VH-VL binders against q0atu2. Designs and how they scored, part 125

Target 1, 119 residues: q0atu2
Amino acid sequence: MLDKKARIRTSREYRNVFEKGKRLSGRFLIIYYVENALDNNRFGFITNKKIGMAVIRNRIKRQLRAIVREYQGQVKNKHDIVLVARAGIGKSSFEGMEKDYIAIMKKAGLFARNANKID
Key: E = the ipSAE of ESMFold2; O = the ipSAE of OpenDDE; V2 = 0.75 times the mean of E and O plus 0.25 times the DockQ between their complexes.

## First folded at step 6 (VH-VL)

Design m39 (framework fv_ivicentamab_arm2; at its last look DockQ between E and O 0.27; V2 from the best seeds 0.00; counts 0 for: pae O 5.7 > 2)
Fold by OpenDDE, look of step 7:
Structure m39 (fold): chain C 119 residues (1-119), chain A 119 residues (1-119), chain B 110 residues (1-110)
Amino acid sequence: as target 1 above (119 residues)
Amino acid sequence: EVQLVESGGGLVQPGGSLRLSCAASGFTLSSYAMNWVRQAPGKGLEWVSIIYEGGYTDYASWAKGRFTISRDNSKNTLYLQMNSLRAEDTAVYYCARGLSEPGYSFDLWGQGTLVTVSS
Amino acid sequence: AYDMTQSPSTLSASVGDRVTITCQASQSIDSWLAWYQQKPGKAPKLLIHKASSLESGVPSRFKGSGSGTEFTLTISSLQPDDFATYYCQQYYSYSYPELTFGGGTKVEIK
């Protein structure tokens, strides 16, 4: 589980990311990201009903949190990042999601230079 | 006074190579996802390639292996290296800036440079 | 791939006419759709992004609507300056698949 300080929690915080942030779309994920004035990164997760039933959405959220947690230490500091699950993510394996996350984060240039788990 | 200016177009024989340049002014290229888009005479627009803020590159499926997008941050210039050119590559080539958010529409275009591939 | 189909390919109209151009995506792109205007010998100009958001300086007679797979560009009252070719473009995904433009719609004087 992500630390509370590492989570986007309020509608205002999400809105800020959507309005002022940058956007990249992968195969299974869309990320919105913007610099923040904090000393840490914050992550948000969105799974809408198009993904599937609540059980599926919750599973996807757990998997995405696990992926984010795994690579959290390799992400550039001072960013708010929102992950939006795309409709097809329910058919993807965990590895597929992870690969997509890595790819999209690379495109965004959000990994630190010393990152070592993104091959 | 934000603008893009393409150069390097001209006449080239089939199988030849050509490098296009796109000089940016009024903004920093590396802060945006920059694109090449081409348009054959009397035809529609066709996306060619993109270089993201982080430096990652991607290409249209037909462009892979023959086209290479790059940038020189010190010169604030975008490039497109074109190899093994074919008659069907004849087109006006535009450089286009992604909107302030990578993954968004193209809000700034150069005037284009004409590439003619003919024997 | 996300193929984009525009209709009609050519449209003849008079000043003052209401003009409608449609763009259909092969699969849902939500609202990640842009409209461009291009005049002969000129680069395209962004008119609308996110399906319905007008760019700064674009006249209010231009309206974008739609979501999912069906999109429409409407010019409420065609002006002389509006005779041009219009393109839609999806940017739902930068990674999968590649960006795609519609085939274009030439709006010419009747």
Scores: ipSAE 0.017, ipTM 0.714, lowest interface PAE 5.7, mean pLDDT 90
Fold by ESMFold2, look of step 7:
Order: sequence, then structure tokens, then C-alpha cells
Structure m39 (fold): chain C 119 residues (1-119), chain A 119 residues (1-119), chain B 110 residues (1-110)
Amino acid sequence: as target 1 above (119 residues)
Amino acid sequence: EVQLVESGGGLVQPGGSLRLSCAASGFTLSSYAMNWVRQAPGKGLEWVSIIYEGGYTDYASWAKGRFTISRDNSKNTLYLQMNSLRAEDTAVYYCARGLSEPGYSFDLWGQGTLVTVSS
Amino acid sequence: AYDMTQSPSTLSASVGDRVTITCQASQSIDSWLAWYQQKPGKAPKLLIHKASSLESGVPSRFKGSGSGTEFTLTISSLQPDDFATYYCQQYYSYSYPELTFGGGTKVEIK
């Protein structure tokens, strides 16, 4: 799990990322990201009703959190990052979501230089 | 007025090298994925390479090891270093600005620069 | 790899004709397809993105349609300025290094 300091919690924190941040799209995900004033990264996760029932949305959130946790040590510090699930994500596999996350983070330049070699 | 202007094309012998430049004006080059696309005389369009918003690069399989894409953000300029040139590399080379979704469509093109590789 | 097959390779037509160009992907690309127009000696020009979304300044006689694997570009009433080569391009495969174009359709005066 991501600990308390590694998550975006408040509406104001989310709004800051959406208003000041950059946006990049993938097959199943959109990320918004902005540099923060901390020594660490923070992550937020959004699923909307177009994705499916609450059980499906909660499953997707848990899978995305697991993906982020797996790779968080490879992410450049000092960023707030919001992952927004696209409507088609419910038909993706865990591996499909993982590949999409890696590709988007590569596009954004958010992986540390050595992480460039994991994909 | 946004534009891309290529330069550096010319005649070169097989095995030779050229560096192409693409000067961007009216926009910040590092905010977009920048691409090289080539077109041999009488032939179709062929993607060559990309430098992503975050600075990572990818290449067509036939270009790997011979071509290097780079950018200089302080000069707002994209480059293509082409080494070990072959007759089949003869083409007009375009730089193109990519719009991010989920791959890239190309909304802005330069006029191209001709590279001729012959004995 | 998302191979793009474009047809026909050449097409002869008269001013005023309705022209249809087809692009087929080897795997679904959802709606992530662009159409470009290229005139001799000129750079390509983006006409349509997301299969059907017309770029600003492109005449309304151009219409893109399709989703999945099969896409069309239609010119409802061909004008003299429309004699050109048209390319489709998939942009679904950003995770792998090859962005692919169709082979082109040359629209010629009959």
C-alpha cells in the first residue's frame, strides 16, 4: 500500500494538479502531474461511473495502486501524480494496465534515468 | 505563428554522416513529442524516430544504432544525427510535432530537407 | 505491430465526384487514426484526427468515419484542390517504437 504521505488526499490537492499540471494520455489511463515542494511523490487515483459498477471501479483502483507501489521507487521524486482511468480500462488485464502505466511514465520523463532500461 | 524549419540536408557518399536540424518557433519544443518522418522519392511516409516530452527516445528498427535524435531546449531545436548512411536512406526528411493521444498524430510539419546518398 | 493497409493505391476521379478511401488495421486501434493530405513537393497536412474529428480550416466536404479496424475518408464533392495523395496513420501503438502509416492513395484527375 502507499502510505499517508505518498497520497493525494484533499480536493484542493487534486485541483492543484489538474489546474497547474501537465496531462498525458495512454490507452487506459490519463496522468496529470506537477512538481511539488516535498521530498517525495504523491499519487491520486480517479475512476468514474462510465467504467462500471462500484465493485469494478474499486478493483481497478486497487490494481492501479499495486502498479504504482511496484514502480514508485523508480519514479523521480517531488511530483504529485493523478491517474485517471479511461472508460475502456475495465476490459484491460492487470498486465495491460501495467504496460500502459510504464509507457505513460516514460513519455512524461517521470522515471529515473536507470528505469529507462526496465522497458 | 508556429513553424518548423529543417536544414542540414545534402549530398553524401555511402558510409558518410549528416546532422539534420529542425528549428521550432512559436511554441516550446520540449512540451511536445518531436518526430522525424522520411519519404523516399516517389514513395510513402516512413516514421524514423521520436523524442518524447520527457526526453526519452525511440527509433524505427532499421534506424537504431545509425541514427540519433536529440534536442537542445535552450535553442528550441531538434536534431537527427545520421551515421553509416546508405543509398536507401535517400529521402526528404521532415520534422513533425506530435499531439499526445495515446500515441501521436502530427499536427505541424516542416517543409523537409533532402538527403541524397550516392557514390 | 499494427499494419495499415490502405486502398485503393490510386484512384481516378472527376471534379464533383464522391471519393472514398479505405484504411484497414491488422488489429483494433479503436478510433486512434489520422488522415493526411500531401500535394507534390509539399509536406503532409493533418486533415482528421480521432478517425472523424476535422482539423480547423479543413473544408467540410472531408469526412472521416470508422472505428476498430476499418476506416474511411470521404470527399463528398471532389474539388480541383483535392487532387493529392492521402495517408492514414494509426497512433494507438505508442508503447512500441513504430508509428505506422498506410501506403497512400493517390487521387488523380480522370
Scores: ipSAE 0.205, ipTM 0.743, lowest interface PAE 4.3, mean pLDDT 87
Fold by ESMFold2-Fast, scan of step 6:
Structure m39 (fold): chain C 119 residues (1-119), chain A 119 residues (1-119), chain B 110 residues (1-110)
Amino acid sequence: as target 1 above (119 residues)
Amino acid sequence: EVQLVESGGGLVQPGGSLRLSCAASGFTLSSYAMNWVRQAPGKGLEWVSIIYEGGYTDYASWAKGRFTISRDNSKNTLYLQMNSLRAEDTAVYYCARGLSEPGYSFDLWGQGTLVTVSS
Amino acid sequence: AYDMTQSPSTLSASVGDRVTITCQASQSIDSWLAWYQQKPGKAPKLLIHKASSLESGVPSRFKGSGSGTEFTLTISSLQPDDFATYYCQQYYSYSYPELTFGGGTKVEIK
């Protein structure tokens, strides 16, 4: 489960990320992201009607929240991040969405630098 | 207009260390994913490492723990620190700029620097 | 890992010939494939990205095609300047890049 304080809740908070944030596009996802003044990260999720019916959009939102939760320990603190699903994401697998998320987070510099240690 | 110039190659003993440099001109290196690609004498191309736009790093499985990719933004220079060198690391090492599509092909290459690991 | 197999390893052709090089992926990579040209003693040069998108400044005689697991590079009228080794590269797995190259094809002009 993604913690309540790790979610962007209000329209005003979403608008702040869109207006002041940076934008990066992946194959299935777009992220908008900005530093916040909190001690934690907050995530927002947007799926529009072009993706498909409500049942598909709700499945995608659940899967994206699961992906974000799985990788939240890798994300640099003090960011508001909004994930916007692109048209076509409904045809992606869970693994495809996960890989796209990882790729855009690495590109954005939102994942913490790895320790470069032998496994 | 844009150029990559490698340096630092040479003869090194097995078990030794060597640091390669790649000086970028005509563009800002930190705006791109930068890569090292090697080619053993008479062999094909082999990807070594990437540093993404945001500074996260990834490595070929055989390079992890021995090689470290880094960049110095003030010098506009990319580095590859190579430790615990083996005879099979003998190759020409190329610095290559990633073309983000998302994912990366290589649109600009340096001329390469030869690393010979031999007693 | 996505293994990339190129064929043939070597071919000889005359100026004006049509040359075809094949690249096969061990599993689907959609269209996430690039082609490179490498002349002796020189660095590789990007020719084509996303299977069929010609890089600026590359002659129109070079054409990439294919999707999924089978890709081709065609040179429609071989020129002396085309003596080189050609490599394909997949970039489908971009989250942990297994940026795999084919073994290369040497084109020798008769």
Scores: ipSAE 0.695, ipTM 0.876, lowest interface PAE 1.1, mean pLDDT 90
ESMFold2 (binder alone), look of step 7: mean pLDDT 90; pTM 0.921

Design m4 (framework fv_ivicentamab_arm2)
Fold by ESMFold2-Fast, scan of step 6:
Structure m4 (fold): chain C 119 residues (1-119), chain A 119 residues (1-119), chain B 110 residues (1-110)
Amino acid sequence: as target 1 above (119 residues)
Amino acid sequence: EVQLVESGGGLVQPGGSLRLSCAASGFTVSSYAMNWVRQAPGKGLEWVSIIYEGGYEDYASWAKGRFTISRDNSKNTLYLQMNSLRAEDTAVYYCARGLSEPGYSFDLWGQGTLVTVSS
Amino acid sequence: AYDMTQSPSTLSASVGDRVTITCQASQSIDSWLAWYQQKPGKAPKLLIHKASSLESGVPSRFKGSGSGTEFTLTISSLQPDDFATYYCQQYDSYSYPELTFGGGTKVEIK
């Protein structure tokens, strides 16, 4: 699970990301992201009814949190990031969601390369 | 002033290799997504490759495996290593700075360097 | 990768004319489209980003409009230095990683 400090909790905080942030769309995911004034990253998750039944939406949300947690160390610091699941994500595999997440984070410039890599 | 200056173009035989350089001044390349865009004589613009702010790279499908984008932050210089060159790779190669939006448009371009692949 | 189609491929107009160039995307790209001007022998210059946002220093006679799949670049009163080829470029993230340009429209001043 993500640490409580790494989660966007309030509607006001979500609104801030949507109003001031940038948007990037992947195949199954949309991210909205903005730099914050904190020393850590915070993540939010949104799954709409268009995705499917509650059991599917809850599974997707849990899987997205697991993906975000696994790659948390690669995310550029000081950002509030909201993941919005697109219609069709319910038919994607875990691997498909993971690949989409990695792709959009790289494209957004939010994934940092290993600082100690010589090449 | 803010500028990009390419070099390293020239005449190469099919199957040969070339490394293009793009020297940046007035800004730091590591703070932007940097791109290579080419244009064959009398033809349109074609995106080649990007290196994101975090150091990850992506390539046009036809360039993958043959071209490698990189940067040297200490020299503030962008590179494109081109291998297994074909006649179809003949083009003016531009380096371009990505304007930070959800995707990337190009707000600053170099003057271009001509690569001619001919037997 | 999204296919980007520009029309016309070439147009001829007189100074003072209103010129309209169209760009069509094979799939919706929201407003993630840029327009470039390229003069012979020179690098492209960004005119408009996010479909309608005019770049600083670009004359107000240039206007971009549209969203989704249909976009237009309009030059309200063509000037001699507007002789150039114009390119649209999509940068919708759903097309990741590909960034695609239209085929270009050559504007010839009579």
Scores: ipSAE 0.029, ipTM 0.663, lowest interface PAE 7.3, mean pLDDT 87
Fold by OpenDDE, second read of step 7:
Structure m4 (fold): chain C 119 residues (1-119), chain A 119 residues (1-119), chain B 110 residues (1-110)
Amino acid sequence: as target 1 above (119 residues)
Amino acid sequence: EVQLVESGGGLVQPGGSLRLSCAASGFTVSSYAMNWVRQAPGKGLEWVSIIYEGGYEDYASWAKGRFTISRDNSKNTLYLQMNSLRAEDTAVYYCARGLSEPGYSFDLWGQGTLVTVSS
Amino acid sequence: AYDMTQSPSTLSASVGDRVTITCQASQSIDSWLAWYQQKPGKAPKLLIHKASSLESGVPSRFKGSGSGTEFTLTISSLQPDDFATYYCQQYDSYSYPELTFGGGTKVEIK
């Protein structure tokens, strides 16, 4: 479970990321990211009905939170990052999601230079 | 001024291959989602492929396996490798820049390059 | 891929006429719809994005409306420069990756 302070929680916070942040699309994920003025990163997660039934959406959200938690210590500081699940993610494995997350975060340059768990 | 200039079109026999180029100026291709869209003579527009800012590629279902989109950042150029060409691939091929909003509409187009597949 | 059904395929009108083109999506695409204008021998030109946002430099007589599965492009008073073929395009990036265009509507002189 992500720390409370590591979560984007309010609509205002989400809007800020969407309006001011950059977008990057991957195979299963779209990430929106923007620098914040905090000492920590915050993550948000969005799933929509196009992914599948509520049970599937909740599963995907849990999996994404697990992935983010696993790698959060290697992400550059002071970022708000929103993960939006694409419809195809419903057919992906956890490993596939993880791989996509790592790839897209690398492309975005969001991993710290000394990151060592992203090979 | 920003512009896109396609090249590489021409006459090719069925089963042949061809690589199209799209030279961008005034902006950096790697900062945008870049697309190929084709139009058969007297027909409508048909999306072929996209390469997102992060480098991930997507294709129309009919294009998968035969078409490959790529870019060379050092040359600020987009490419479309076309293999196993068929008569129905005859079309004007446009490169188009994706407008950065939550989705990708195409706000900048090249003049197009004609590909004719004929024996 | 989402199917985009555009109607009519051809529309004959006169200068000054009000013209309406419709685009129907097989599934909801929210507001991720664009309209393009294309003249013979030229590349398409983006007119409207996000269903109703007018692109810079596009005359105000062009209006996009709709959401979900039903969309319309309206030209309030057709001008000589407006005779062209128009296309809708869905770009719902949260769905499966294929971007699709409508079949097009040719607006010609009556």
Scores: ipSAE 0.448, ipTM 0.859, lowest interface PAE 1.7, mean pLDDT 92

Design m40 (framework fv_ivicentamab_arm2)
Fold by OpenDDE, second read of step 7:
Structure m40 (fold): chain C 119 residues (1-119), chain A 119 residues (1-119), chain B 110 residues (1-110)
Amino acid sequence: as target 1 above (119 residues)
Amino acid sequence: EVQLVESGGGLVQPGGSLRLSCAASGFTLSSYAMNWVRQAPGKGLEWVSIIYEGGYTDYASWAKGRFTISRDNSKNTLYLQMNSLRAEDTAVYYCARGLSEPGYSFDLWGQGTLVTVSS
Amino acid sequence: AYDMTQSPSTLSASVGDRVTITCQASQSIDSWLAWYQQKPGKAPKLLIHKASSLESGVPSRFKGSGSGTEFTLTISSLQPDDFATYYCQQYESYSYPELTFGGGTKVEIK
């Protein structure tokens, strides 16, 4: 589980990311990201009904949180990052999701320069 | 100076295939989401396909299965493989660079290349 | 898919006129809308992104406004160089990123 302070929780916080942040799309994920004025990163997760039933959506969200948690220490500081699940993610494996996350975060330049867990 | 230059257009018979190229200069294609947009004679703009920074691709619903977007990073060139061409595919095809800051508006366009599908 | 309805299709105006073009989205696209200008035989040119952000080098007489489903492009005082076709484009679909253009508006000399 992500630390409470590492989560985007309010509508205002989400809006700020969508309005002021940058957008980047991957195979299974779209990320929105913006710098914050904090000493930590915050992550948000968005799924919609087109992904599948609530059970599926919740599973996807748990998987994404696990991925984010795994690589959290290698992400550049002071960023708010929202992960939006794309429709095809329901058919993806965990490894596929992870690979997509790493790829898109690399392209966004959000991994720290000394990151060693991202191949 | 940054620019895009399309090539590969021409006359092709229905059912035929054609591959378009878009050579970029002054910037790195793989750092941007690159798009193909077409325009039939005297008609409006129609989005065809995108290849995102991460290398994943999307297509207009009508383009899926017949069109394939790709890029060669070593040549800094974008491609559009078009198969099973139809008369209604006749158009000027543009390559366009998408900005992710924010979203994917197209800030750079090539001059376009004409594809004519006719018996 | 998000449908973009642009109006009018054709607009006749004179130099100095105030011109307004509208773009309506079938669903809310927040502010993820761009406006383009295209002249005959030329590629489109980006004028405005994110509904109201003017691109560098674009004259201040161009103004984009709106959010959600209703958007407008306004030319406060039409200049000879402004006779062209204009297109709106949405890029909102953050779960299904399909990019769609409006049908276009041709601004011609009255």
Scores: ipSAE 0.017, ipTM 0.716, lowest interface PAE 4.6, mean pLDDT 90
Fold by ESMFold2-Fast, scan of step 6:
Structure m40 (fold): chain C 119 residues (1-119), chain A 119 residues (1-119), chain B 110 residues (1-110)
Amino acid sequence: as target 1 above (119 residues)
Amino acid sequence: EVQLVESGGGLVQPGGSLRLSCAASGFTLSSYAMNWVRQAPGKGLEWVSIIYEGGYTDYASWAKGRFTISRDNSKNTLYLQMNSLRAEDTAVYYCARGLSEPGYSFDLWGQGTLVTVSS
Amino acid sequence: AYDMTQSPSTLSASVGDRVTITCQASQSIDSWLAWYQQKPGKAPKLLIHKASSLESGVPSRFKGSGSGTEFTLTISSLQPDDFATYYCQQYESYSYPELTFGGGTKVEIK
């Protein structure tokens, strides 16, 4: 799980990312992202009812948080990033979601070239 | 109208260096993933390198360490710096715009510029 | 990286013929495949993306089909303007960056 400091929590904070951020679409994910004035990254996660029942949506959120946590050291600091799950993600594998996340983060320029570790 | 125009090709000796340019008009390069694709005389297409929308770069395994892709936003121009050139690098080099689906196909190509590596 | 095998490498056809070109991926690429047309001395032109989505301005006689590892490009009634070399390209290897092209199929006049 991501610690509290690395999570976007309030509706106002989500709105800021949606309205002022950039948007990129992947196969299973859409990200919205904007540079913040903090000393760390924050992540938000959105799943809607079109994905499936609550048990499926909760599984997907847990898996996305695990993926984000695993690759946290490769993400350029000082960004607010919201992951929105697309329709169809419920039928994807963990590896499929992971590959999509990596691809989108590279596309956005949010992954440092060689960073496998935090400073 | 949108277009890409390559330049900088020519005759170079083995071990030499050359920088290719690709001037874009009718659109903004930084909004797209831009690619270099080459084609040896009478042969097929071979992907060389990509610079993603956010500026992250990737290379074909054989190009890594010898070739560097970059862009200059003020000039709306893409570059390929080629070092330690070999006879097998002889090809027409195309710049190509990535069509932003989840992955990348190429919806716009330049006319190509010929690089000949020979003594 | 994904190997892309295209067949045949060359075919001879007459105007009005139905032409079929096949592309095989070494691993599943879902529907992430594009087809290109290249005429002598010119850059490639995108015909089809996502295996079957025809680009604007491309004649309806061109049809892409397939998914997974087997794909086909069909030209239902070959026209003089269609004598060219055709390439498939996979773009599934999202986290593995190499974009792979097939070897090409030259469609020449009989």
Scores: ipSAE 0.254, ipTM 0.779, lowest interface PAE 3.7, mean pLDDT 88

Design m41 (framework fv_ivicentamab_arm2)
Fold by ESMFold2-Fast, scan of step 6:
Structure m41 (fold): chain C 119 residues (1-119), chain A 119 residues (1-119), chain B 110 residues (1-110)
Amino acid sequence: as target 1 above (119 residues)
Amino acid sequence: EVQLVESGGGLVQPGGSLRLSCAASGFTLSSYAMNWVRQAPGKGLEWVSIIYEGGYTDYASWAKGRFTISRDNSKNTLYLQMNSLRAEDTAVYYCARGLSEPGYSFDLWGQGTLVTVSS
Amino acid sequence: AYDMTQSPSTLSASVGDRVTITCQASQSIDSWLAWYQQKPGKAPKLLIHKASSLESGVPSRFKGSGSGTEFTLTISSLQPDDFATYYCQQYSDYSYPELTFGGGTKVEIK
């Protein structure tokens, strides 16, 4: 669901975020984030085998992309952000993942103060 | 050694304003979520407000619109601006550092500063 | 978001006693609970985070246990330094960061 330009694609780009970026943890998500030299944000998604089978990992990845896209207009520009799903994410609801994402992004200072919240 | 030192408490009339300060030493405030917690004389602890690592803020429902949390990174100092004070706001106000997990526990506290709202 | 009920409100104990304090959450908070000790005229001190993780420098006689909705703080062989008020705190829902404290338990001598 995200534009091609808004995706982190290469191993080198992922390594840069992990090595130079800041890390924040939530219930179901960890984010790594660093400023980039581009005019836009880029997002990466990691779902390790500890989460479950490929079909579960692909579902989680798809849901995370949907969440990121929904809130992308509220994210401060010029950042590379990698979302790493924690082992327990497979038991979370979509709404639970969304709440966790919003909370982490606010903690990071990557969201505007008026970012949408789930009731 | 790491420490927090509050100041700015005192006697204020109902409807008045007061600004509390919390000076941090031995660590960088902007690397942590910082909190204000209060305690009325002889009563329990009550969370007031948080400023997250990235600078976003949240408040207890009763504090919204009256209290403003802020920080000055150059001075390594946290503030609480309190307006429209009521007798019910009489308490010792503590500055507390958030230990980041999903949510926050408080691993470092200041000594507290007493605010008395009375005629 | 969550109500935190702490019991008892006060208990009397002697040096050497085993004391247990309970904290009940209105909804599951997994293990996201901390315990604090507060002495008269002093700021609270973190004893335990994540329900059972003892803070550095805290004596081993303090033990936290529980998960979900029921948690306990146990002090084995109470020492004179342990007469204080104890608070639990939940930190499970930081989407709405109402970092709720329990009402406190005062551990009094005798």
Scores: ipSAE 0.149, ipTM 0.734, lowest interface PAE 3.6, mean pLDDT 87

